# Designs tried in a protein design chat: VHH binders against Uncharacterized protein F14F9.5. Part 23

Target 1, 296 residues: Uncharacterized protein F14F9.5, of Caenorhabditis elegans (q9guc9)
Amino acid sequence: TSYSTSNGIRLMTFNIWNSGANVENGQQKIAKHILMVNPDVVALQEVYANVTRNLTLMLGHPWVAVERNHEYPDTAILTRHVLIPNTNLSTSGAVGVKIMLRTGFMIHFWSLHLDYTSYGPYAANNKLVDKLDQIMAGENVGRGPQIYEILNLPMMKKWMEKVEDVPIFIAGDFNGPSHLDWTEQTKKIHGDWVIRWPATKELEEREFSDTFREIYPNVVSDPGITWSTVNKFNPEWNYTIPEPQDRIDFLFYKGPVVPYQILTYSGCEKPQRIPFHSKNDYPSDHFAVFADYTFI
Below, E stands for the ipSAE of ESMFold2; O stands for the ipSAE of OpenDDE; V2 stands for 0.75 times the mean of E and O plus 0.25 times the DockQ between their complexes.

## First folded at step 6 (VHH; framework vhh_podentamig1)

Design q16 (from q10 with A96K; at its last look DockQ between E and O 0.01; V2 from the best seeds 0.00; counts 0 for: pae E 19.4 > 2, unsure alone 60.9 < 65, off the site)
Fold by ESMFold2, look of step 6:
Structure q16 (fold): chain B 296 residues (1-296), chain A 122 residues (1-122)
Amino acid sequence: as target 1 above (296 residues)
Amino acid sequence: EVQLVESGGGLVQPGRSLTLSCAASGRTFSTYAYGWYRQAPGKQRELVAAIYGGSTLYADSVKGRFTISRDNAKNSIYLQMNSLRPEDTALYYCAKGWSIGYDEDSEEYDYWGQGTQVTVSS
């Protein structure tokens, strides 16, 4: 019902954890949870070839998809509204498109999946490094440049010029935390670090708003953790080192909209942790995030 | 440049009909979305109807009364407006959706027409 009003939109970001491969009947469960959230637009990450075809078949008409590329998509966008033809943009880690809602409003929407091969929060939180430049080396090579790539795409610059007419949303798995969450007040749970994480900081410098932190400004009372539902200790270290629990899935916006609700989502049943996860009803190791906005 | 030229507006009585037309120029007509938008004084510009291929979309306020159509041979988009009401009074614009897949030197087609006034009054 969140879509059926003339001035509203519901957006969702959903890292689908190897396209549901880690959970029995995972793709059916992905589609089920999309329908239960009832979004207008979904940003997907960890999308394998042919998965959007399967998902749109399960969701039914009029659901359609756009993928970053055909053979190795990784990111995709699903919507039950109109994809404006010839508006797709792709980068190394993202896909963007213009969407016309059935109410007549238009948006620009991005699904992104940033580099995960260097995880500075893991190193900082476990005190494996003691200098800022060691942490920033990974960020300044991977995730930071990927955000810069999106923001400086010539066509994205044109979208930014018209942002007061058509809002821009950037949604997805950043694989890194927000600079808004690693503060003086929270440093004790972050290995005593205060870090200006470049990917989210760059978006703030371009005046994008972090929907979750706008609605929930108190980072202590409302941490908003999105990773992980099932992985509380790092399996690559044989469960001997705590896995950092952070908010790494975001919905950013700029333009004439007002958010009024945002939730982390993992269905109605508590997910079982690795290795007991294969029968989970919720098929992902990330919480999904969905938010409601009103056009102004 | 892309050019969009609207025509067919005017003053009509409530309950009557008008047909708006939009002549479009450009390299490829049939692969783009097109829309009719309207703006009354002091209000946000709103989408009235859109068309892509055989698919159409209508604002709730005009469903059942307005029909959008496209003639690819004439590069034209039409809005048939039936059972007009005073609330339909607005400046009506034809718009072409933005094209993608072009390199940095490609033309972008986020263009609006000049607008045609529709006034519904006794």
Scores: ipSAE 0.000, ipTM 0.131, lowest interface PAE 19.4, mean pLDDT 79
Fold by OpenDDE, look of step 6:
Formats: structure tokens, sequence, C-alpha cells
Structure q16 (fold): chain B 296 residues (1-296), chain A 122 residues (1-122)
């Protein structure tokens, strides 16, 4: 893989599925696929203790990492550029840091992993559900507040004040769909619901751009599904009920950059579905997402 | 509607070279990822090579032997295959999409050609 960065940057979000624990040689495979994509910065989710250390060792110089905490990071950021000391921020579901690119550009970067409980699409696809509040249950008590927590951090506010000089990226697994994807055009595949998902809507209101929807405005032809590579049917129902497939991994940006490409990623080999996933080359139940931006 | 048309396949001896071409129609040639996939008899379809935003990706099995390239002026993707091996025998497909990789469910969202047969045999 070759990638040229002059005035550009490649960002990736990668839920590493319990730090690769669900596949053989999971951590090695995580490192492999990071190197195959060769991003400048990676937002990691479901990171266990010591995993970032292992990954940076496998990736080699100049890769470095910051994690939300040491005990159970969950979220981490990898980069082959320079982490600015004493700029790391942490919330209940995210880690942020200032990064200086080797080209001299600076970015503010967040990796987030929002709450996974009460996944809205399950309720939306339940014919017995007739109230919006049932669908929004996880949003109201989990994912929504977590986004709000990030946005209301004093340092984040400072970052936003300087966003014209230093772009802010928010990347990660939102464990919820986008309001841009659940529209009148797509309601047939979403239990006839049009949902304004709060997490993504809040970011929009704060003038963050959804990179994927910007590049691919047609929600029908380019759904950008990130969930799931392996979960196709619900195991709780003995795999008889289809698992809702949706775009839940995002790259948001605000500031002086322009995206010119964004893709989902699952490696070269076809992932096998659960429960036959143990030997998958691609180590995640999420598609990774990576995007290319130009500084302007 | 986007159409992909592959060409250049054929029968070759091991060690020889072959170049596949894919002509793509549509307005958004530069924004999507393009890839070459292959499917051998009795095997699953696999990604061989992809090109996206000036970057390339190769399967381990073809790395160092195959080269994917694009000509934006011709809206075409190419796969230069060197040092061909019998195990490279497959139906080769050109694909366009927003995803790198292969998932059976993702076929609904990708554009595929009809394929071109490559046979490597002594």
Amino acid sequence: as target 1 above (296 residues)
Amino acid sequence: EVQLVESGGGLVQPGRSLTLSCAASGRTFSTYAYGWYRQAPGKQRELVAAIYGGSTLYADSVKGRFTISRDNAKNSIYLQMNSLRPEDTALYYCAKGWSIGYDEDSEEYDYWGQGTQVTVSS
C-alpha cells in the first residue's frame, strides 16, 4: 500500500472488536489492517489494557498511542505523527488529543465509542413498537449524553473556538445510526420509521460534517454500512431474525479541511459470519472507515 | 447507471504476463474505489487489488506481481499481472464501490462487471 501525504491526511476509525479477541491472532491482524490502510491517525474502539502498547510495538516506529485510561481504555488513538503532550482529553466514551502532523499541520482528534445498550434499530424493526421513545431509549440515557459530554468539555469548547485554524475530527463507533440515513427514502428498510438520531444530529447542529454523507449524498445507492461484517442474524433468536445492518461508524469533521474520499474497509478476504468467524483475516465485526482530507 | 466492462483475459502459460482492462461509465469515476476481484472454481470471491484516492491495496497472494492502475481520462482501471501462476486462474471482476473488501451483502451496493476469464496453464 502506498499513500502520499503532502497537504493531506488519512483518518481511520476502527472498532477492533474486543481487541481482536474473537479471531485468531487478532492483535496481529489489527496491526496488519492498519498498515494496509496506512492512515495518519486511527480511532480505536474496544481497546483493552496494554493493547495499544502491543499495537504500537507491532506497527513500529513512528507509531504512538494515547488511550482514554490505562485500566480499561475502550477508546484510543494511534498515529504515526506527533502527539502533543498534555493535550489529551477523556470522557466516559471518548479520548481526544492534539496531533501535530509531520507536515506541520495540526489537528484535534477524537476517538469515541458510544454506549451500546438499547440499540435503536432493534426497536425500530420490532412491529410491536409504536412509540418513538422506545426507539430513543438508548439515545436519551446513553449516546446522546455522551456526545453532549464531549462537546461541552471546556477544552473542547476552546478547540471549537480555534476550529478555523485547527480542524476537529470526531471519529468512532456511535452505536447508533445517522439522522441522514434514516429518511423518507429509506424508511421501508427501517420499519417505516424516519428517525433523527440525536448523536449525529447534535454534531450537525454544531456544524460538524458527516464525511461519508458529504461524499455520498445518495442514501439509497451508497448506504455506507459499517455494521456488521459478521453479525447478519440475531443470535438471541437462534439466527432466525436478520440483524439490522446500518452505518454506525463515522468520521465527522469541522474546520479547514475538505474530504475527497471515504471508504469502508473489511480487508481482502471475505469475513465469515458468526459463529464461523474465528479464522477471519479481518478481525472486527465492524467495517472500518477511512477518509482522506486536504487542508485548505 | 454505472457499467463496468472487463477485457484482456485469456489463456497464458505460467510465468507470463497479462493485462486486464476495465472500462467504467458514469460521472464519479474519481470518487469511488475500484477493485479487481477474482473467483476461482469452488472458491470464494476475493479482492485482488484496489485503487482509491491514489492509493493501492493488494492481496498478499498477488503482492509484488500484480499492479492496479487507473486512467481517469479513459475512465479505465487496469490490472497488470506478472509472473502468473496456475493458482491465479479465475474469473476476474472489476468493481466500483464505497467499500474496500468483499462481503456478500455488499454486492447490493457495488457495481460489478461480467468478468473476464484468466487461465494460467502449461
Scores: ipSAE 0.771, ipTM 0.895, lowest interface PAE 0.6, mean pLDDT 93
ESMFold2 (binder alone), look of step 6: mean pLDDT 77; pTM 0.778

## First folded at step 8 (VHH; framework vhh_podentamig1)

Design r1 (from q15 with S106L; at its last look DockQ between E and O 0.77; V2 from the best seeds 0.00; counts 0 for: unsure alone 61.3 < 65)
Fold by OpenDDE, look of step 8:
Parts: structure tokens; sequence; C-alpha cells
Structure r1 (fold): chain B 296 residues (1-296), chain A 122 residues (1-122)
């Protein structure tokens, strides 16, 4: 059963791993686990065409969806509340919308999926890499600009002007770690690098809060790893090299809310590692993340 | 740091009930999720039930038969197991952490009890 309060909201981000294509009955399993968590709003990533239609049918009334305006949506938002018409926003890596909760509260909500190319931790863990620019390659051309694109939309600026009345949430797969996690305390597990990852740093500079780090300030004891449930070793090297495990799925917020809980989620059954993942009950290679907030 | 101590396990006949208890110590009782996990012989450890805030989650295999609850005043978690079956035979663990689910690679970040044996046999 889910906890519901008159002034509360549960948000979830869920990379659905190519719309569940990598496991048996993937879409049904996606719907299953959404219902198990039973969030008010879900940020989806890796959404194929028509998948939101199928998911809303499986979830049933009152679930509705909006997706990025593209042949390949990639990002979408599901909610069991009310989508405000003509408030949809699309960028190269995100979709945003205004939602009216059935409790009467309003929110602005983003689902993002930043560029996946040139994943920084790979370079950081390569002993042959000695320049920061090599690690930042994907940030400079992809993930950084995509965050900037969202923040500089005229409508987003308007949302920011009203943030004291209507909170803004930014949720999704950033395909990069947090500057809060790559510190002097953790550099030993990050190729001896301390990295100020631009995407998360930019949000901090705009006074967005990282919900997980707010609730769990200790980066060593509570790393909050979201990558990966199944990708533990690099397949390009015959599964002999460990895959870097990092927190790359986030819930950011700004405005009149206070978080009181945040958790990662991977279902009840232990996911099997690649390449034995086809029958996994949990359909994603990412841990999902969900958080509970109170309006103030 | 959180310490967890399980109790209440034992041998029971099919159809009977059993209640497990987990006593938690530490400073972060209110923030973590708490769960009961089990590991049967020859099988992987699995999540049986979790409690986080006012929400609960159950594995399909125990839904309708098991109930997880908490007593904040006692810093304790409970698992009421009804209609027990032979397939419920396992070592049951209490856990606390920021993850709902099980990943052996992330086990080092969770807090675990020593386990309590539950055996269901005629």
Amino acid sequence: as target 1 above (296 residues)
Amino acid sequence: EVQLVESGGGLVQPGRSLTLSCAASGRTFSTYAYGWYRQAPGKQRELVAAIYGGSTLYADSVKGRFTISRDNAKNSIYLQMNSLRPEDTALYYCAAGWTIGYDEDLEEYDYWGQGTQVTVSS
C-alpha cells in the first residue's frame, strides 16, 4: 500500500531500459513496478513511440501521459493527476509539464534523459587518462548543453519566477554522476579524480536541491547507486572489466516543498546480471528512484 | 551505523503462523527503509517485504499472507507470517538502507541482521 497525505507527493524517476525490450514482458513489468511504488508522478526515460499509450492502458484510470515531441520520445511523464493543457515543453533531452494535483497543489515537472555518449567515469577509471578534458568530453558537448537548454527556455524562466508558489522538479537519468558524489572522500574509487560534474553543478547554482544528498549527506556510507542493476562488467571486454557503478538518476527540486524520504528501487527479486537478464522481474538496468515531499 | 537483531524464527507446521521481530539500534531509524529478506537453500536472497514511511511492499509469493509493520517507539520491525508453506522455509534477514531491493554488489551499503531460521515442515 502507498502512503498518501493531503499535502504530500511521491515522485519517481524510472529509466525503463529501451521500453522494457530487454526482458520478457517488459512493458507489463514496467507498469507492475510503477503500481508497486504508486507515485503521483513518474519521469520516464528511453520511451519508444506508443509505449506511453500502452503503459497508461495497463495502469488504468486515472493515469495519463505526456511525452517529448519527437518521433522517438525518449522522455515522458506519467501521472495519476491532471496534466494542464498547453503547458508541455520539449528539449533535446527532456519534457516538462505543469501538473495539478488532485489535492489542489500545482507543480512544474521535468523528465530528462541526458546524452549517453562519452560517459565520464569510463575515462576517469582509465589510467591512461591524465587530462580533465578527456573526462569532460561528453559533458561539454552533450549533457552540459542540454541542462542549459532546459534552464534557458523562456517558459522555464517564467516557472522559476513563480518557484516560491509552484515548486519545480527535475527528475531523470543524467548519464553522469553528481559533483556532490565525486569528492576528496570518494576519489579513491573514482580513479583519484575529484570532478565537478557540470549538469548537477549547474542545477545547484540555480539553487535546486539534490533530494538524495539532502537526506543522505554522507557520500561514503550512502552512495545511492543507481547504475546499474545488471551491468556489472563491460561486455566489450568479455565481462572481465568492472563497470563503474554510480548515482546517475536524480530528483532535484526547488520551491515550497520539503523531502522526508528518498529511496532507490529494483523490485523484490534480485536482477540477474547481463547477459542473464532476460527473465528479470525488474525490467531496467537502472535503479529507479522515488522520493516523498511535503508542501509547505 | 545501524545494528539489527532478528528473533522469532523456529519450526512450524504448514498453515501455521509465526511472527518475526527485528530490533534496530542507531540514529537513522526514521530515514531508512526497512525490509525482511530471506534466503532458501540453493536460492538467492530475495526481498520478502519492505516498509518505508507509511508504505509497504510485498513479494508476490507472500502477498496476502505476510504483513510487515513497525513500532517507532521500540525501534522495531515485525513480520507477521500467516498460512506458512514449506516453500517459506529460509533464513530470514532484517535489513535497513536506502534501497528497496537486493543487489549483492550493494550489500556493503546496507545494514543486516544475523538472520533467523524459519522452517516449515509437516
Scores: ipSAE 0.825, ipTM 0.922, lowest interface PAE 0.5, mean pLDDT 94
Fold by ESMFold2, look of step 8:
Structure r1 (fold): chain B 296 residues (1-296), chain A 122 residues (1-122)
Amino acid sequence: as target 1 above (296 residues)
Amino acid sequence: EVQLVESGGGLVQPGRSLTLSCAASGRTFSTYAYGWYRQAPGKQRELVAAIYGGSTLYADSVKGRFTISRDNAKNSIYLQMNSLRPEDTALYYCAAGWTIGYDEDLEEYDYWGQGTQVTVSS
């Protein structure tokens, strides 16, 4: 890869929407778009059994995978580099591993998929909701604790102790917005709420950096929406109420790297909305996100 | 704010070449992706090529025939179109933003040129 020889790395997070089941030839299209982005490492979410096997066959050697759970993965990591043996970590919503690039640089990398229940933006955009705890119901029970679970693993604590030697990346679908995006400047599009979303706030408190917001600090001009390519109206109201559009897929990092590029990605053809999505070339209801870093 | 002005479109014969140019003015974000998009009558708009952070990406329909390039010193993006075919006939747009792809609802966050017509006909 040109990034390995240039002292760089490209990381991607890609919620693959039920492993491509919602789109004709979805798994082939997932592999196609991974190849088009040409990343070094991919965090996958919504991974069904056997899907990483199919994807690595389509991507070809040397692509390999690690899954959170073999029978019921949900999260997985793909890479064309070396998975370091006996470094796999799993939580209720994430899988982590140490990866060595061809150049000898090493990273610690997480793919996560946080709990989706009680999605906070639905409550925040409901005019009848006037208390913060109604908005935070899914955050304080599911998503916040899941970040805590990762940070409290004994081996993750050791990774954190050595973060100035080996950077740590946390990538994935948080199923909730960033506290950096729900501000006084943006409250008008967020039901007049300013919310310190716990999952992203917890990472900030541990000095992880949000790559997108670091590169694009202006939340008004550069919102970075990743939800959704195809879901623009709430299906529970027969598509009569707008679906909240938010950035919920992130790449966080800590350690001796500097980002210089981050982009959302949905392929070369316009996605058609639900229910006309079955022939989409881009096989997901999330934008993928990829970013470039250089080691320092 | 970024303003994009395309030029270089026209009528060409099949098999010939054409170079499109996109002049960017105002604030230029070095972190943005730049893309060439096209829309033929009765078809959806599609991304044909993108350039970002020293990397390029091409739609399958144009791989090996089209080349995108960028000159940051001149604030210009180019599309070299070789071996043109009648199916390349379209209105070509230059665009800039933090996304690669097309989503009509997110279009308001990206910057678009007015387009330049390319017609490939004998």
Scores: ipSAE 0.649, ipTM 0.862, lowest interface PAE 1.5, mean pLDDT 88
ESMFold2 (binder alone), look of step 8: mean pLDDT 78; pTM 0.791

Design r2 (from q15 with G35A A95V; at its last look DockQ between E and O 0.01; V2 from the best seeds 0.00; counts 0 for: pae E 21.0 > 2, unsure alone 60.8 < 65, off the site)
Fold by OpenDDE, look of step 8:
Structure r2 (fold): chain B 296 residues (1-296), chain A 122 residues (1-122)
Amino acid sequence: as target 1 above (296 residues)
Amino acid sequence: EVQLVESGGGLVQPGRSLTLSCAASGRTFSTYAYAWYRQAPGKQRELVAAIYGGSTLYADSVKGRFTISRDNAKNSIYLQMNSLRPEDTALYYCVAGWTIGYDEDSEEYDYWGQGTQVTVSS
């Protein structure tokens, strides 16, 4: 059963793990789980060429898609509403578009997939690492600049000027944790580090709200882990070293909306861990995240 | 904290119906996802049904036979089980959390009830 309101919207971010290539019938399963959640808009990451075409065919009318302007799209946006023509924006790690909901509301929506290199939590959990810049390596050259790129697009600035009338959503896989999650309260599970992760911090400084932390302010009891459904141990160490588990998939918003629910999602069937994941019904190594908002 | 208390379990014959109830208390009811899990003897726990923001999902094994619902005024979740089968025999748990899905090695749900036994036998 799907949920829809006259003045509401459900948004989802879904890293589809190399377009479902790691499980049997991956694309069909991607479509299946999108339909099960039945969001109004989906931010996709790790989208191969022609995959959005296949997904929209499987999803059926009225689903449509826009993807980042690149031979390897990586990021895409699916919606069962109306994409406004000539409003597509592309960056090195994201795609944005203006969407008209069938209810008449307008939104600006971003799907992003930030750089995956030099994942900070690995360094943070390394006993030999004693300098913050070692942890920030990937942030400084990749993820940080990519957030800045989005925020400094001329059209994004125009969107920001109209944010009181048209909300902006930024959804996706940040490939890094939130500054809200790595605090004095949680440092014991983060290699004794308190880290202000710049990607999420920058959005906060621009007055974007982290939907999950807004709904669940307790970072200890409600960690909201999105990484990973299947990657529990590091394969480079023959699965003997635990993989850091963190919240790295986010839904940010700014503008005249109020969230009232946000959830992580991994389907009905239990995913099997790597390397026994091929027959998983849920096709991703990320938990998906979806949230419900009301327009105000 | 959230407390979950299940009720309604019992012994029934195949083909009969049973309704489980879960009373929730302690935190805001509407913000969580709620689910029913079950664990049969010698088997792992499995997700049976979930309800979140008016949406529902079901395991294939119970689809068309079970219905999950909620009553916000009573802070209660229900599982209507029709056409019960011997393989439905299990301890049934009510669960509240912010995750739709199950991994026994992870704590996706915040709170679990004590469980209510359902036995289907001729």
Scores: ipSAE 0.807, ipTM 0.910, lowest interface PAE 0.5, mean pLDDT 94
Fold by ESMFold2, look of step 8:
Structure r2 (fold): chain B 296 residues (1-296), chain A 122 residues (1-122)
Amino acid sequence: as target 1 above (296 residues)
Amino acid sequence: EVQLVESGGGLVQPGRSLTLSCAASGRTFSTYAYAWYRQAPGKQRELVAAIYGGSTLYADSVKGRFTISRDNAKNSIYLQMNSLRPEDTALYYCVAGWTIGYDEDSEEYDYWGQGTQVTVSS
């Protein structure tokens, strides 16, 4: 007489690498992989103008989209559920919206793409760099302030006040690692640095949970790398220098949900590395990440 | 392939100023640490200044006199040398540094320009 009354949600974050421009038929392949994952909501990064319109046409009814409110969107959200009118928020690096599932459950959802400049792992892995402020340059003027911008929007503060009623998800490409991954146990592979990366640390201090690291707490056995599927050796040094590999795409949550699964995703075929990537079936240089949650 | 090309060296009198430039080829200009090294006759190469992003480091012998800077739009690094002294006479090299630390087999990479001569003499 036992039966499930659980109501779940699948969320995905997908940096789509210049809207598929680097891969033949890239937008069709983006849509294909979204359908293969079968998410309820998708956070997109590297979104060009008109791309969400093309993607929702390929995905079909009832898929809809919201883009960051800017001539160059960069971030967007796709869903097969209901976008609640007049709830979209835009920042310099993110778009947020309230979504009602067709079951009546509601969520607040963000897609973010933090500033890419002064990428910290490059500095941390450089032997000429011996001071922390050299590593933190991009964090203090780009990525950190962009997280602060989201958290301090008046409407976001209202969402936070009601988080025990409607959960908040923050998903996307942080262009930097998690403070949970750069620890004493891992410092040898991080140029001997332990870094409290501020974007992820700020979210932890606001009691957001990192879904991947909650399900997989051991950073050594489960590194969770999302950068990169195709950039294993640095192309600017003619592929003679290995590219730092880190987890930089995250799903954070706060509120009345329980995660029970999270995976990195790059399709079924192994991607060919740069510069031989143009015919890849998986159209991105990031792994996508998807996770499943149950409403409480 | 990355190329570093120094320029701006020359003969100057003590107490005067000179600006060195380093043109970097490639798309990774913003991702590296850059440094100036110098080598005087009969001496080993020594670090003069280094830069990554907005952070700088200077040898004690040049602090307050030399300034390293970068221009991302021109893919260039500069060394402004003020209050030049005869002991600053050397061949000056532009260097790009990259260190990989993924595991026990990590490799270390340094790329050097050809050098530009600075001679401080009356």
Scores: ipSAE 0.000, ipTM 0.150, lowest interface PAE 21.0, mean pLDDT 84
ESMFold2 (binder alone), look of step 8: mean pLDDT 78; pTM 0.788

Design r3 (from q15 with G35H; at its last look DockQ between E and O 0.64; V2 from the best seeds 0.00; counts 0 for: unsure alone 59.7 < 65)
Fold by OpenDDE, look of step 8:
Formats: sequence, structure tokens, C-alpha cells
Structure r3 (fold): chain B 296 residues (1-296), chain A 122 residues (1-122)
Amino acid sequence: as target 1 above (296 residues)
Amino acid sequence: EVQLVESGGGLVQPGRSLTLSCAASGRTFSTYAYHWYRQAPGKQRELVAAIYGGSTLYADSVKGRFTISRDNAKNSIYLQMNSLRPEDTALYYCAAGWTIGYDEDSEEYDYWGQGTQVTVSS
């Protein structure tokens, strides 16, 4: 059964792993699990062309979608509420839109998929790496700039000016950890590194809240890992080296809402690890994340 | 730290009903998702039911027969099992964590109970 309140909203971020291409009946399974969670709004990543059309058909009325303006959309937003026309925004790694909830509340919502290159935790776990710049390589040229691109859009600035009335949500796959998770308390599992990951740090500086860390403040007992459901060992090393497991999928918010629940999601069936993942019911290599908020 | 303690298991005949309870300690009861798992001898552990907020999930094998519920005031989770079958025989576990779903590593669940045995036999 689904949970809905008159003054509440459930948001989800869902990296759909190359639009479900890595499992049998992937798109159908994507739709299935969206319906299982039954969010009001979904941030999608790794969206191929025409995939949102198929998903909305499978989901049925009243689901609608908006995509990043690109031949390869990558990011999209699904909602069973109302997309406000001519409010969609696109960046190199994100799509944003204004949504009117059927309850009458308005929100600004971003789906982002930051650059995947030079994944920092790989360098951090390499004993030969002794310089912070080696870990930050992907942050400096990709993920960091993409966050700034979103924040510096003129329309985003206007949204920020109205944030006391209309909340802003930023959801998606950041392809990097949180500065809140890589601390002195956790450095032993992070190659003895304490890293202030720029993407999440910048959002904090702009007074966005990380929903998961707000609900679960203990970084040791509640790591909230979203990477990965199936990638446990690195295929490039013939599955002999463990894949770093991190929280890289986030729901940020700013404005007049209060979260009261946030969970990761991986379906009801046991996912098989790579390379035996083709028949998995859950179609992603990421845990999805969904959260419930109350308007205040 | 949260501790989970299951109870209510036993031997029953097919077609009968049984209610399992899971008592949780700690102050963060309302934020976690709760699962019932079961493991039969020689078989893999399987998800039976889950509850998060006001939402529930069920394995296909128990849909229509089992009901998961919670009592926040008692920090307890329940599994009402009706129309029990021999194939329902297993050790039943309660789990709590920030994840809805099955993970073989069980790292996404912070806490597990010791289990309660359910045996369905004529």
C-alpha cells in the first residue's frame, strides 16, 4: 500500500542503470518499482531517448515527464502531479522544473546526474595516492562545476529568492560521496582520508539540507549506502578487488518542508551480483532513495 | 544501539493462524524500515514482509495470508500469519534498517533479531 498525506510529499531519486538495459524487461521493472514506492516525484538518471515516453505509458495517467534538453537526456523528472509549462531548466548534468501538486503546494525540483569520470573513492583507496588533488580530479573538472552551473542559473537564483514560499529539491546521483560521510570517524574505511567533497559541500554552503544525514546523523551506524546493489567487486580486476561502497545518491532540500522519513530501496527480491544480474527484478546498480516531507 | 527480540513462534497445524511479535529497543523506532525474513533448513533466506511508515510490502508467497503491522507506542512489529502451510515452516527473523529490500550482505540493516521458529505440520 502507498502512503500519502494531504500536506505531504514523497520524493524519489532513481538511477535506472542505462534505462534498464542491463536486466531483462528493464523498463517494465523500472515502472514496477516506481509504482511500488509510489512517489509524487521521481528524479531519474541514465535516461535514454524515448524512455520517459515508455515509462509514462506503463505508469499510466496521470504520470508525466520532463527531460533534459539533449539528444541523450540522461536526467528526467517523472511526476503524477502537474508540470508547470515553460519552467523546465537544463544544464550539462541536470533538469529542473516547477511542479504544482494536486494538493495545491508548489515545488521546484531538480534531477541531476553528475559526471562519472575519475570517481574519487578509487583514488582514496589506492595506497599509492598521497595527494588530495588526485582524489579531487573528477570533482574539479566535472562534478564541482556542474553543481555551480545549476546554482548560477538566473532562474535558479530566482527560485532561491522565493525559497521561503516554494521549496527547492535537488535529487540525484552525484557520482561522489558526501562531505558529511567522509569524516574523522569514518576515515579508516576511506583510505585514512577526510574529504570535503565539493558538490555536497557547496549545497550545504547554500543552506540546503541533506535529508538522509538529517534523519540519520550517525555516519558510522547509518552509512546509507546507495552504491551498489550489484557491483561489489571491480570487474576490471577480475572481481578480486572490492568495489568501494558509498552513499552517492542524495535528496537535498531547502524551504518550508520537514522530512520525517528517508529510506534506500532495492526491491523485494535478492539482487544477484555482477555478472549474474541479468534476471534481477530490481533493475539498477544503485539503491534508489525516497523520502517523505511535510509542508510547514 | 537497537535490539530486536522475536516471539510468538511455535508448532501449528496447516490452516491455522499465528502471530509473531518483534520488540525493538532504542529511541529511533519510527525512522527505520522493518522486515520479516524467514529461512527454512537448506534454503536461502527470503523476505516475507516489510513495513515503512504506513506502507507495506509482501512476498508473493504470503500475499493475502500474512499481514505486517506496527505499534509505535510499543516499539513493536507484528506478523499475522493466516492459513499457514507446511512450506511456511522456517526460522523467522525481524530486521531494522534504512533500506527497503533484500541485500544478501545484510549490511543495510543495522539490527537483527535471533529469530523465532515456526513449524507447520499435521
Scores: ipSAE 0.731, ipTM 0.873, lowest interface PAE 0.6, mean pLDDT 94
Fold by ESMFold2, look of step 8:
Structure r3 (fold): chain B 296 residues (1-296), chain A 122 residues (1-122)
Amino acid sequence: as target 1 above (296 residues)
Amino acid sequence: EVQLVESGGGLVQPGRSLTLSCAASGRTFSTYAYHWYRQAPGKQRELVAAIYGGSTLYADSVKGRFTISRDNAKNSIYLQMNSLRPEDTALYYCAAGWTIGYDEDSEEYDYWGQGTQVTVSS
């Protein structure tokens, strides 16, 4: 069987766009692209009931899953390693678990899908909007509180206390950009705003590191866009406005690991845009992101 | 800033082999993935193969026939193409960056060579 290197791990985050429902054979294609990336652990978002069961069957042994504890999971984690029993944590927008690699290294891993409503970039790029509160509506009532919920779980606090023994990863679809990407240098493509997006800012304040921006610190030359492969002009407005393109899918970490590679991924065939997407080989409207780390 | 120059294209008969080379110069970054893309007339540009860290990735249509490799000492990336077919006919591009997969919005943030033509016909 294929396993990670002795001191290494590959992590992937993959919003699977309504569990592949928007693309012909979408679940088979999701499994195909997971195998092509060959990750150790996958954070999934937009997970419907029974989908992780179908995916683990397609991926084959030893792949296993944990879902957020809810009738409609939305988030899940897949791994070819060992899920430690009784370590599953669930929040309104995330699932976390302890994983033991077959090499014996351990991690704490979160798959996160933050609230999608009142998407900040839409307001920020609207010329009729001139007040920060108009932009921050979804951040203050959805996405921000959801990050706070994760960070303040009693067991998450215990994980944080021991982070120098077992690293913590938070991966997923934040449904909002990074505060690191909306700067003075980039404001001209962001409706002339510089915004300290609170979900990513809160993680920085807890000393989590943004893997992409750590490896690629120049936001102008290396934007790292993950939204969207297929939504370039908003179809809900009859294609009359451009869809804001941003990095909204992240891999954060804290603890004794060093990242050495991070890539965005959309497969080998160029995705066709909405509404011509139904036969795409890459089955999502988000780029996936994967990264490689070594344990210290 | 990376400059990429491809070579090794040409006209070959079906079933034969060809090796493409990509000379990388300037500042090379260990975190970049290095890629071969191809574009046939009237088709979209598609990823053929990528090499990144100790890993490789191949399009389904070329698995088992093509091999990507890298010589760090010479700053060169190679595509060994075996068992060539008429459908492999295309302009082949070397590229470098943090992406896997072609997207017009990210194209300007990658480094691209000029392309080298491969034509497979009797």
Scores: ipSAE 0.784, ipTM 0.917, lowest interface PAE 0.8, mean pLDDT 90
ESMFold2 (binder alone), look of step 8: mean pLDDT 77; pTM 0.777

